# VHH binders against q54mt0: the designs that were tried, part 1

Scores and structures below are computed, not measured.

Target 1, 331 residues: q54mt0
Amino acid sequence: MRPISLRLHERPITQVLFNREGDLLFVAAKDKLVSLWYTTNGERIGSYQCGGVVYSIDVSQDSKYLITASADAKARVWDVSSGRQLDSTDFEVSARSIEFSQGDKQILVVTDQVMGCQAKIHVFDFDKDEVRKLNKSYTLPSPQCKITQATWGPLNKTIFASCEDGAVRIYCTEKRELIKTILDHNKLVTRIEWTKHRIMFMTCSKDGTAKLYDTKTLKLLRTFDTGRPINAAGISPLKPHVILGGGQSAESVTTTKVDASQFKVRFFHIVYGEELGGLIGHIGPVHSICFTPDGKTFATGGEEGLVQVNHLDESYFEFDDDLVYNPPVQH
Unless a header shows other numbers, all headers, positions and changes below count from the first letter of the chain; Kabat numbers aren't used for antibody chains.
ipSAE, averaged over its two directions, is called F for ESMFold2-Fast, E for ESMFold2 and O for OpenDDE. V2 adds 0.75 times the mean of E and O to 0.25 times the DockQ between the complexes of E and O.
Where letters were taken out, [cut] stands.

## First folded at step 4 (VHH)

Design K4
Fold by OpenDDE, look of step 6:
Formats: sequence, structure tokens, C-alpha cells
Structure K4 (fold): chain B 331 residues (1-331), chain A 123 residues (1-123)
Amino acid sequence: as target 1 above (331 residues)
Amino acid sequence: EVQLVESGGGVVQPGGSLRLSCAASGFTFSSFGMSWVRQAPGKGPEWVSSISGSGSDTLYADSVKGRFTISRDNSKNTLYLQMNSLRPEDTALYYCATPERASWPKYGEFDYSSQGTLVTVSS
């Protein structure tokens, strides 16, 4: 495996995101910048300048529109090709999470919880063909705690919100009400990641565990215990593997010697939950992980402002030796 | 209910060819990547090949690279494995599976719909 190192950002990476085709990589960071890269060779194409820390980004299916949520209390729509801002909406507080609905007809935005202001999930209509702007649709009831992320469920029928109290709250988009709360984590849930077509989802938490759920039944299927805070997860669309990243922040480290091994990206078997191995590439906590849709490449973003683009090769298949397959009893 | 039915196995001489099929039902087949795995008698399971939902992307284990070809027909909900230049070490029970839970046996449960297909390479 030959990783491509992208070195532009001087502040922590907040999110790495591939487009649908996998040929473009978007990188958001705390330096108020989103950068765009070619996946194949790591060449920078351009950048999008926001007014604050960029916490979350998403790209439309046709790769024409970039949306950003940032600390300057704005959600923005960008033309990907020209780099120009097309529209923006203002909030009272920081925007923390943003995501296109399936089909790119709506956008959800999570706003921060601060004194006197509860966290909220805002949903906007988005018309990319005609309007190219954000139109307010509805707001969901506040969970009365900080929301770290919100994401659309299957077919946009639900919205899943990860929360600081360790809960995942599920809202019905039609009824616009809370319908289920999952409280399995003991600390802040940092991320929700979906499998392909969102049949399963995984939660990451500061409690050191990631949990895999069946989306339909909400049954807990697997717990991955890393012993370290987990900030990010990537689920392979091609192999039964999950990659987890995180680590303790420098602020929490009481020792003078930082063990870089804690920042390794760890590979787990998705079905059995066994650790398969790990890759060392970062010298600080990993904040974001994303696979290309084809499953051949994944990117990681770290506290040190580094992005690693990993093109998977034959060595990746060494993990398959740990595959456990039980044939049916009928044999 | 998800069902995977493998077929096409048999006895073949070294250097011969076989084509395996996997008929899938109970889920949106084209939405999921598919894989072939095999288990030889007395050995652990081995990953063989994977293909994306659209069929545009394929991966192979080193042991089969250049000899095996994975493909799919989404209109027929069928996964294929063309095996050429077969070797005795390819002898195994072959299973189809997916990385997603929907197409994989449930943890702690048996998938009775996936029986595998036996490939025997012998002189």
C-alpha cells in the first residue's frame, strides 16, 4: 500500500469526503478551508474559503455542488467547478453537521447547542436545477443536548442524530417527531456511518467503542472495542471490513511521550468483530475516514492536518486470512 | 428472507475450467457488493474474489489472480465465478457472500439457504 500524503492544511482535519465517482476528494479543516484534490495523484484542484472552522461537508451525487457547515453560523452551497459560493443561510449559532438527502432534494443542517440555544436539526429544500438555494422546510424537536451529527436514514424516511449524551435519536421525517432513542454508548457519540444503501449503520464514541446496528430492527449486531476514543469509521463497500480511527487528544495526554501507535487506523471484520490489523499514518488523533464508493481507496484525516489517501493493493487481502466462515449444518 | 444458492461445482482435472453461479434472492441484489469465499477440507475459509454492486470494480486474491474472473448479472440476480487453469489447491467448498449483513449469514445463526458448491480438482 502506497499512501498519498496531502499536506496543505495546518490545522486539524474535520472531514474527508469522496465524491460519487471517487475521483475527487474533499477535505475540510479547522483552518476555515475546504480543499479539493484528485484522488489518483493527490494533485490539488482548488479550495473553498469559509468564514470559520468547517465542521462538515457533503457533495451532491453529480459532484456539482458542495455544501458546508461552519463555525461562522453558516451553511453554504458552492459550485464545485468554479469554486464560487452560490448561496448561504445564517443561523444563530455554529453549524455542526450537514448532509444531502438521498436524491439531493433536501439538506439537513445541525446547529450547535450553546447557552440559551438548543441544538436543532434544520431541513431545507434544495433545487439544484432551478433555484440552487436553500429554502427552509422544517425543524425537528431539540433533544436538549448537543448533536454531533445528523444523517438521513434509508429513503429519507428518518433522520439519525448522534448526541453528546451517548444516545442516537431517530426522527421520522414525515411526522417530524422523535420515534426512537438508542442509548448504548457511555460517552459522546462522535459519528454515524452507513453501510451501502444504509442497511446497517455504525456508531462511534468517545467511550472507545463502535457499534454496528441493523437499520430496520435497530438491533445491536456487534461492538468493536478499541480502548481508545473513536472519532471516525469507514465501512468497506467491497469487503467485510470496518476501519476505525481516533485516539486521545494531546490535551488529555498526561505523558510527555506520545505513542503514535494509538493513532493507527484499525481494521476489523464487520461480521465477527475481530481485529484484523492496522495502519500507522498519523501522529495525532484521526478525525475522519472515508472509502471511495468502489472500495478501492480510503482516506484518513488527522489532527496534524494531514490527509492520507490509501490505495488498497494486494496486501489488503492479507486480512482475509482471519475470515471465519461457518458452513451450514446441513453439510 | 435472503437466499444464496451456489451451483456449478464438480470434478475437474488440473488445468481445467469451471463456472460457478450464485442465485440471490430476498434483497436488492444490485445494491450490494458480492464475494466468493472458499473452504478446503481441514482448512480455514479463504477469500477468493469480490465485485461491486454495479460490477465495475473487482478484486482477487493473489492465489487466483489471473485465473479466476468474477462477474455478475444484476438482471438475473446472479453472481458468477469463472475459474480457469484450476489447480489441486483450488479444491474447496465455494460460497457466495456479501460484506453487508443482508447477504451474509447472521451472527450466531446458520444460513441454510447457502449450501455452497463443491469444486474438486484432481488428476
Scores: ipSAE 0.007, ipTM 0.234, lowest interface PAE 9.4, mean pLDDT 87
Fold by ESMFold2, look of step 6:
Structure K4 (fold): chain B 331 residues (1-331), chain A 123 residues (1-123)
Amino acid sequence: as target 1 above (331 residues)
Amino acid sequence: EVQLVESGGGVVQPGGSLRLSCAASGFTFSSFGMSWVRQAPGKGPEWVSSISGSGSDTLYADSVKGRFTISRDNSKNTLYLQMNSLRPEDTALYYCATPERASWPKYGEFDYSSQGTLVTVSS
């Protein structure tokens, strides 16, 4: 493996994200900055300056538009190549999560729950050929709890929301109503990640588990128990592998000494359920993991501001040789 | 139940100073990091500063670095924010926040169950 360390940010990384081609890496952080890098060599290309902590980012399929959600209560659209802000919209409170729909026709934004304001799920039309890029379309009924992330389900027919109460809430976009609540975690759900073609999804939680579901039936297929809070997952598009990352903050755990091994990223086989291995490299909790679309590279971002870009070698592709089948968890 | 009660806000002239307090109860205060968050009219919440459970590590937003000092007294279950060289842009409702037990990373989690204390920096 040939890791590249990116050390521009001195504040916690909130998200790492590759574009569709896999040649560009976007890094969002609490220093109000999104940085842009070439994947292959880690060369810095530029940055996008927001007015507050950047919690969430996404990039259009053609890699021409970056969208950002930030603590200054704005969603912004940026021209990737020039770094210019093209549009923004204001909310009453921090924007927490942002994502393009499949086909880039809409943008999903989650706003925070704070004093006197319920969490909201907003959908905007994205009009790339107009001066005003963001045009309000609708909002969904509030779950009346904090939402950590919302993401489009298959074919944009649903929206999945991961929530602080341990639930995953699923909304129908046509009917604009809640259609299902999955309550399998007993602590905050940190992230939802999709497999290729969105036929399965994985939830991550502070309860120390990640759970894999069949998207069509919503049946729980497997639980991965790491014994430590999970903040992020990266699902390989090439191998049936998932990388899980997280760890406990020292300020959140009475009397626990910091042990860097608790922040290692851990590899699991999705079908066999076996832990394949791990990588140590972060000295604080891991908050974001992303694979390139070709599955040959992944990036991790940590609380200490470190981003690691890992170009996978043959040892990764040999993990499967010793696996023993472990039947999926069923209800 | 976790309770956080802010005090010490008020009206002050530009360049002045103010000290905010946050009295905490309902949890083991010394075991958790604490943060100050502010919300200006028409804007979303903005992280201001954080301090570790022991008080040995502090962090500041760039907009307040060098002017604000966070501290805590674990014997009194109280969090403080000393605000010096105040500017009109510091006008906001200030509240303290703590993560629920062993959850969320040190940054980016805010508990807004409290009312906050208003700081106005005016002509």
Scores: ipSAE 0.000, ipTM 0.105, lowest interface PAE 22.6, mean pLDDT 82

## First folded at step 7 (VHH)

Design P06
Fold by ESMFold2, look of step 10:
Structure P06 (fold): chain B 331 residues (1-331), chain A 123 residues (1-123)
Amino acid sequence: as target 1 above (331 residues)
Amino acid sequence: QVQLVESGGGLVQPGGSLRLSCAASGFTFSKYAMTWVRQAPGKGPEWIATIFSGGSTMRDDSTKGRFTISRDNAKNTLYLQMTSLKPEDTALYYCAKESWTYDSSGQYEFDYRGPGTQVTVSS
């Protein structure tokens, strides 16, 4: 009912992420810092300092390894419990997106597009038992546009890349080739978010829409039109609900006062498309949303550096659209 | 202002034991995680263990379970029970408010710490 507020970061939050158990929350930000917290009480466990903005993080399934992508042109591997850096690799430009494969055998890294350097999608082998954790890499053919995120498709057979031109590009990992382009958005795609088992995925865009797809057929199932830029989505693993967040940065518009209603996170029913409600708590655009795997908690991170941890109560889980009549007991 | 004062160090033979204390003032002790750190001559800080406000602990494997962190919130005091001491444990031991940051240069950093108490393990 009352969220836990984490106020360590004073620069925009770039990502919030729960581990598999849901008991640990990782927060990455533009202040070069990743912070680690207990989910239940919001107590800080430790922090990991990079040499530049941290754009993206992921954690291994066993919760022993944290990986980070940073503006200092490095991907890093960290020991979660001690904070120690275990390995790093250098790129020519900023690392923008990072993710473990399912099973933690590989790591996917996206590097930025700048003058004279195309965006690249890198795949590394990850070997937790070696001194060098990040070894052997290959790249996929560049989409020749900026990539906001890359993520593993089901069974690691594909890689999905969300792109600045509004496309989602899908690569075959075996052939190492582009096999599909979905161009349903007219502005950059900010995020791809998966349902449990990756049977569906959602795209978020600065065009003000989020779109839900069947992963097997790539069929568009529903469009959610919020009328404002969408930076992040959280898909409940328990209820047919999605949480959408975003909003327009004050840096790109003029205002006479802060209007927190622009930055509320909004709940939608995935099947019916109806808005179920919203939560106001951020005074700037929301950049990241994540549910715990049990669906009982979600976190949001905003441009103002605030992280909110929301433990959902019974009212959220009650869907009072059906009543089953139970007659009185008869002797 | 935050004040931390360690005590209980000294000279001890290998295999011996010591209990270190850290008296805390200037903040609500029971609300914060507390940490023991050591620093040997010529080396950077080494994180030993952190005890959280609810009493749970995390520790580095380097002491192999020989060191136990505890706290007494009524006395605003943090403790480190050290056993089976080795010459490698010779260091300045200090307490810190809150838990570690591991910086980009490969060093642990702590926001507030005391002046420390010397532990020397020798014959």
Scores: ipSAE 0.767, ipTM 0.905, lowest interface PAE 0.7, mean pLDDT 89
Fold by OpenDDE, look of step 10:
Structure P06 (fold): chain B 331 residues (1-331), chain A 123 residues (1-123)
Amino acid sequence: as target 1 above (331 residues)
Amino acid sequence: QVQLVESGGGLVQPGGSLRLSCAASGFTFSKYAMTWVRQAPGKGPEWIATIFSGGSTMRDDSTKGRFTISRDNAKNTLYLQMTSLKPEDTALYYCAKESWTYDSSGQYEFDYRGPGTQVTVSS
């Protein structure tokens, strides 16, 4: 495995994201920048300057448009190739999450919950063939708690929202109402990740567990217990492996010495739930993990502003046992 | 060039069995997870099962117990053994490599899938 270290951002990485082809890596960070890189060699192509902390990004299927949600209460549409901002939408509060619908016809944006303002999921129409203006379509009911992420369900029929109260709330996009609440986590749900074709989804939580669900039945299939807050997950499209990352922020720990081992990216077998191994590369909490669509590469982003691009060796695809097992430090 | 070709479909009576095959070429078959999906007229694609490169499997509960996914890496072939077939199993069945995107209509679009084989369950 040859990791490429990307060093540009001086503040925590919030999201790493590959485009459909996997040849481009987008990196969002708290330094108000989104950077663009070539996956193959780690060369920086350019950057997109936002007005605040960039919490969430997504890229259109054709890699022509980047959308960003940021702390300056804006959702932005960018031309990927030129780096030019095409459009923006203002909110009353920070935008925390953003995602293109399947087919790139709509964009959902989650806004923050603050005093006097409830978290909301906004859906906008997006026409990439004409004016790239975000037109408000509808807003979903507030769960009366902070939403950390919202993501489109299969075929855009639903929207999944991860929440601070440990719940995942599922909304019907047609009826525009809450239809299901999953309350299996005991702390804030940090992330929802989808498997291929969105047949399953995984939730990550500050409670130290990641949970795998069947999308159709919403049945809990597997729990991965890491013993440490989980911020991010990557699900291999090729191997039955899940990568989990997280750790406790130094800011949240007043009395405990920071153990760098907690920032290991840990590999688990998706079916059996067993830990397969881990990679050391970050010296702070891991905030984001993403696989290329071809499953040959994954990227991790950490608190220290570091992005690691990991090109998986051929041996990874041949054997599961090539991962070095390092037992987790029990805290 | 990646190619997938499904076969084994046909007309079968309820309660019958079929074995679908998917011949793969153009890539190292043994290194990739493979998936069976089906699509009935007027319905979206439905996931059936995935077999990973290591041989482990995941299956949809709706067909679990009736359908079995397997692979022969030596033959570069993916299989779906179907038993106790029901009319609701009538669909076009696809094998797919684990690469996909979304089309402009919001539908699943497999980067690599076969043309499909028709399975019709009817009395």
Scores: ipSAE 0.000, ipTM 0.199, lowest interface PAE 13.0, mean pLDDT 88

## First folded at step 10 (VHH)

Design S3
Fold by ESMFold2, look of step 11:
Structure S3 (fold): chain B 331 residues (1-331), chain A 123 residues (1-123)
Amino acid sequence: as target 1 above (331 residues)
Amino acid sequence: QVQLVESGGGLVQPGGSLRLSCAASGFTFSKYAMTWVRQAPGKGPEWIATIFSGGSTMRDDSTKGRFTISRDNAKNTLYLQMTSLKPEDTALYYCAKESWIYDSSGQYEFDYRGPGTQVTVSS
């Protein structure tokens, strides 16, 4: 099957996200919209209108609730099926990252750092049975550094924050304090992605590398060096594969396959570290990559507003059967 | 400005051997996977083997044991050692930068490939 191209948005895509069943695709963009699509055929279902750039989205496990973080300084809860806004909360500054806890009992929101206002990590209780869905619970100590994303660690016992100074900061949710700082990147960390069951996590950075860690020990297991800024990673839930995307925008008016190859998404084998291949289709930096939970489909979203939906076939899943590892040259 | 130039082809008898070379320039050779592909007259492209930046290889079953892919990163050169050649191996052989571009139909498309070198096996 050929990839499906979605071209509703003409401004940068900020996030692509599948629901748990993988049959719905949500697309957030800088045009203030979240669009909703059927995964199978790319047919548009509807949209959700915010008052500013939508930086981050998440969907509840039952696919009934969408949450959005927006430059209009609001986090919102939406009814997925009707498109109606069910609740919102206001901040002093832009909301940059939003995520349901495992089990959908809480919602994590990151707000921006500007002059006179430190970045904050907010936790809300999510009460789907009440009119007031979002109830303030606590904030964490500010890292005094801009935060690009925060995400729940295993069993919701920790929160990981990716930061502009190249750090990943880990907070204990029970004690509500910083417990670990990992400073392995020398530029902004753009994203943290989890492997299945959160036994490992991957960090992406503008320093051109992605780094894989063991979650329990926090030991660095592997560095993937692409030589260009990495904005996004998609980790297959079925194969030991990761897809890395990013790049910097060019000022060229004319685009060729040579220029477009600078924005291809690149496939790596997690264990061997080998680059397996790539997929060309974007003419600007890739900002978001997401696999369906069954691992059979992935989506990419780029700065030019293009979203590509790729349905993988058996040749992809049989690929590793022929891979022969040759040790590095000894001398 | 990626350039790939194949050499080492020619006419050989069945059972013979050839070593194909692919000289690469215009990119950091050591950081990319490299691939050999062949195309016989009237047929589509046939993937032969890929060697990854770290030295791992992947080979098609039909030539396994007869063809060996290798690389010399210091010389920016990709190799294909071919032995026990058969008339069915007659084709244009070309190298390509990277493993392949995935598509869901199973077809291969390469960003950059060379013009190829002809291998003809006949008695």
Scores: ipSAE 0.000, ipTM 0.311, lowest interface PAE 12.0, mean pLDDT 85
Fold by OpenDDE, look of step 10:
Structure S3 (fold): chain B 331 residues (1-331), chain A 123 residues (1-123)
Amino acid sequence: as target 1 above (331 residues)
Amino acid sequence: QVQLVESGGGLVQPGGSLRLSCAASGFTFSKYAMTWVRQAPGKGPEWIATIFSGGSTMRDDSTKGRFTISRDNAKNTLYLQMTSLKPEDTALYYCAKESWIYDSSGQYEFDYRGPGTQVTVSS
C-alpha cells in the first residue's frame, strides 16, 4: 500500500477531514490555510485563506459549507466549491474547535482560555437557506480550564468537551449545564472521536493512552497504552480497528535524538486492545487522523506539514471480522 | 515554463454562444486540474469552473446551467462552452492551472494564469 502524499502546507497540520461522500479531503494547518483535495488521486482543488492558525474545521453533510475556527478569533463559513467566505463571527479570543451539529442546524465553537477570559463553548444557529450572520443561541458554563475540543453527542442532546486537566465534561444542551465529568486521564485530553452512530467514543491524551467508552453508560471499555502522547485517533467504520497517532515534539524534549518510531501510526484491535501493526510515514508528531465514511481510506496529518492518504487494500479487509458492538446492560 | 493562452473571446449579442479555448504548454496537462475564472471591470476575479485530471468537474452555480468546462488532453487544451450569454457575463476570461486560492482579502489567486481573452456581451 503506497500512500498518496499531499505536500502543500509548510507548517503543522492541525486537522484532516473527509466529507460525507469521502471524495473530498479538507486539510487545516498552522499556515492559516485550509486546503481541499480530491481523495481519489490527491489532486488539490483549492484553498481557503484564514487570518490565523486554523485549529479546527468541519464540513456540512451536503459538502456545501466549510466552517473554520482560527487563532484570529474568528469562526468562518465558506462556500466549499467556490472558496468564498460567506460569513464570519468574531470572538474575544482564539477559536479552537468547531463542529456542525447532526443535521447541520447548529454550530458549536470553543474559544480559548486566556488571562481574564474563560474558555467557552458557544452554540450558533445555522440556516442553510440563508447563510447569513451566525446567530448566537447559547453559551455553556466554563470549566475554568482550557478546552481542547468540543463535539456533539448523540442526537445533539449533549456536548462533550475535552479539557487540559484530563477531564471530559459532558453538557446537556437542553438544560445548558454540566451533567457529567469523566476524569480518567492523567494529562491533557487531546481529542474525542466517535464510532459510527456515536454509540462509543474514544479519548486521546498526552498521558499516552486512548480510552474507549460506551456513550450511553459512559463505562470505560478499553484502554490503549502507546507509551507516547496521543494526539489523534481514527476509528474504522468497517473493522474493529482503531488508529492512534501522536508523538512528542522536538521542542518539548531535552534530548537531541528524536526517535522517529514515536511518529508511527499504530493500529489496535478495538475489542482486545492489542496492537495489530503500524505505518511509518511521518517524521513528526501526528496531529490528526480521519477515516472516510466507507472505511476504505484514512488520512493522517503531521507536524511536518505532510498529509498521507492511505487507500486500504483488500488484504486489510480480509484478516478481521466486522465490528459488532453490544452495549452493556445498565444495572 | 508553464504557458497558458486563452482564445475564442469576442463580441456577442445577448443570448449568443462562445467557445473559449486555452492552450497549455510547459507541463503535463493531463495530470493537472484546470480552471476558468473571469474578471469584470471593477470586480474581483470570479471562479467559473474547474475540471480535474480525471474529468470530474466543479462549477459555480451562477453559470452552471449555461457554461460547460471540458478538456482535450491530447491537444493540451481546455475549453469553456458558453451559452445564453448575458451582458453580465462581460469580462476578461482566464485559464488557470491547478487549483484556486481564496485569500483573506476576498480575492482569487492562481499559481499560473493566462493573459485572458475578452468576452463582451452587448446588443
Scores: ipSAE 0.027, ipTM 0.550, lowest interface PAE 3.2, mean pLDDT 89

## First folded at step 17 (VHH)

Design A6
Fold by OpenDDE, look of step 18:
Structure A6 (fold): chain B 331 residues (1-331), chain A 123 residues (1-123)
Amino acid sequence: as target 1 above (331 residues)
Amino acid sequence: QVQLVESGGGLVQPGGSLRLSCAASGFTFSKYAMTWVRQAPGKGPEWIATIFSGGSTMYDDSTKGRFTISRDNAKNTLYLQMTSLKPEDTALYYCAKESWTYNPSGQYTFDYRGPGTQVTVSS
């Protein structure tokens, strides 16, 4: 199927996110906007104007609330349908990451590390019924490095933080302390992605590798080496496949000609680690990948401000995972 | 040039019904989502409903169940059927092409919007 191309943002996409039902797609970008799209046909529903670069977004399970973290040092709560801002909280520095806890009772926010200010992990209580306000609950001990993302572990018992030093730090939410550190990457960890029910998680890194872990034991299960910086991963809820995206920024390349092949979205078998195929659709680094919960659609967001919505054909699902799948390359 | 012209507004008693129309021109109507919004005196614009090109609809909770958005692509016309009208529904009603943008000032912006039609609900 021909991908649906969403063209609105004039700045790099930072995150693409489907709601629980998969019928809504949220897109965050560096142009200070979050856009809302109808997944079925790619029509734009609306947009939420933030005061700075939007780094991270999440949506409640009932699709009623959108939360945003942005460079204007704010976390915001939005009414999804009307687009109204319901609440906001201010930080001293940029907010880099945001996520609802399972059950939507709490919100996790990571703030930036800047000179004189360490990265911080903030947890807020979220009340859907009354004040729809962010109430500060607690702050976790700060590492001495930048945190790129923080995400809730299974049953909200832990918080996983990806860091610039290549580490993933795990905190106990009850004790509010660091309990584990995984240091397997050699460069900045860009993203943590969960499998369904959070049994496993995958880390992406600028070192060119993605790593799959068992959540319970924290054992490394698989390493995917792409040879290029990895910014994003999507894990299929239906197939034993992972999608990896990334590429080198033009700013880091001394050559005038950017090879678009490096921005290929690559499919891998999750168990065997074999590359199954890839899709060319972006002309810059891929920053975000997200599957619909039903696994039938995935979206990608790139540096060029483009979002691709890919509806997977039945042939994809009927494919023997022991064979190499070559998805249609769209030039 | 995109043109949107609302009609059907007027004075109605509480509990009454009213059907608004929006005539669209200057674009392929059938390919775009359309939206109804309203603005009451002293209040900011309020989103009411959107109908997508495929016919799917979204509603604000405040008017859900009382208002119905529909479209006739052959006539390039958007409709809003209002029932069980209340005094608080008094507002200038606008049709807009595609999506809304909510800005930090608490207002909606649209790429294209009609001049509006006045709805007054009063005993």
Scores: ipSAE 0.257, ipTM 0.679, lowest interface PAE 1.2, mean pLDDT 90
Fold by ESMFold2, look of step 18:
Structure A6 (fold): chain B 331 residues (1-331), chain A 123 residues (1-123)
Amino acid sequence: as target 1 above (331 residues)
Amino acid sequence: QVQLVESGGGLVQPGGSLRLSCAASGFTFSKYAMTWVRQAPGKGPEWIATIFSGGSTMYDDSTKGRFTISRDNAKNTLYLQMTSLKPEDTALYYCAKESWTYNPSGQYTFDYRGPGTQVTVSS
């Protein structure tokens, strides 16, 4: 019942990610390393070392290919089982976000904004059965602000970009142009997270809120206000639950009297909006949360480099029985 | 203090077979993945196979179907059964505690490894 703790990384975790079967866990960090683990026992399968901070990762549907975006200005394709780098593409600046399209036929990469270089959204073709090359690219019109993440919308018809100015910008992939801007946050949007089948999406922000939207209509359905920066969300595929994680930066935390409860991950009911409970385990801000596709396990990664893998027990699956009148768990 | 000692290498003819052993001490052997690695002259380390604490295995494509990794947790010993040996299998073979890291220079690295045992395949 206790979480499995993975303590390999000594720098902030940037992303935790399960494969489609849920038996593999990938962990990316600012120590330039991606580690690969078996989910059930936390045994390390291998590690992939980049030349700079790894900001973002994704894995193909068949679990054969890992892609990484790194501060060394490269996107890389790796053979998951052997660790070998199969291809790479150079950019002018750091690669910040990376994701396979649904069906693994394309790869989406975001590059950073620095003086003299605007943020760009790149799309590459990927053919896992003929030539495994980062080939044939186009770019989308720059939003002219930093992009924290880009992700494919339903059926690859759109690309959603979370931006530093608090906007979510939506592009049409066929027309290759901006079609919608949602400006509901007043600080940086840290993450966009999809529900199962992408029928809803959640935005997380340093403004202390997470916001849930209907994907088809883009209507705001609910705002979760935690009062502290939200870096990550994990949405259960089994229950109407979301896990929110975050907290203030280490600089801010070290100047105040704090305990570990300030970095707990917090559970909310998606429909009712009520907090269901929380888990304490990190001693710094939480930066990434991911559920397995079967909803029975989730992982969290923190600024201190700790990864926790939580195998959910029956008490979690019975939360809804006691929804009304239960006090929040303090942990 | 981790100690790994390989044995069983030698000169063998093409098409032949050889069984390598790795005696492990200084850690709880049964709790860790164990790996065979080889290094040919003038080349970097090359991952062969890893066997995990639960007994599952992973192999690099370079030796698939010819090499078999196994372990005996009661004897703290790792094994590599090699068959259908070819001249290009000539290398120093060593065992490592835990699995691979692949670095940006295109090389495998391992935190703890043995001194290795030489395998030479020639007619």
Scores: ipSAE 0.805, ipTM 0.916, lowest interface PAE 0.5, mean pLDDT 89

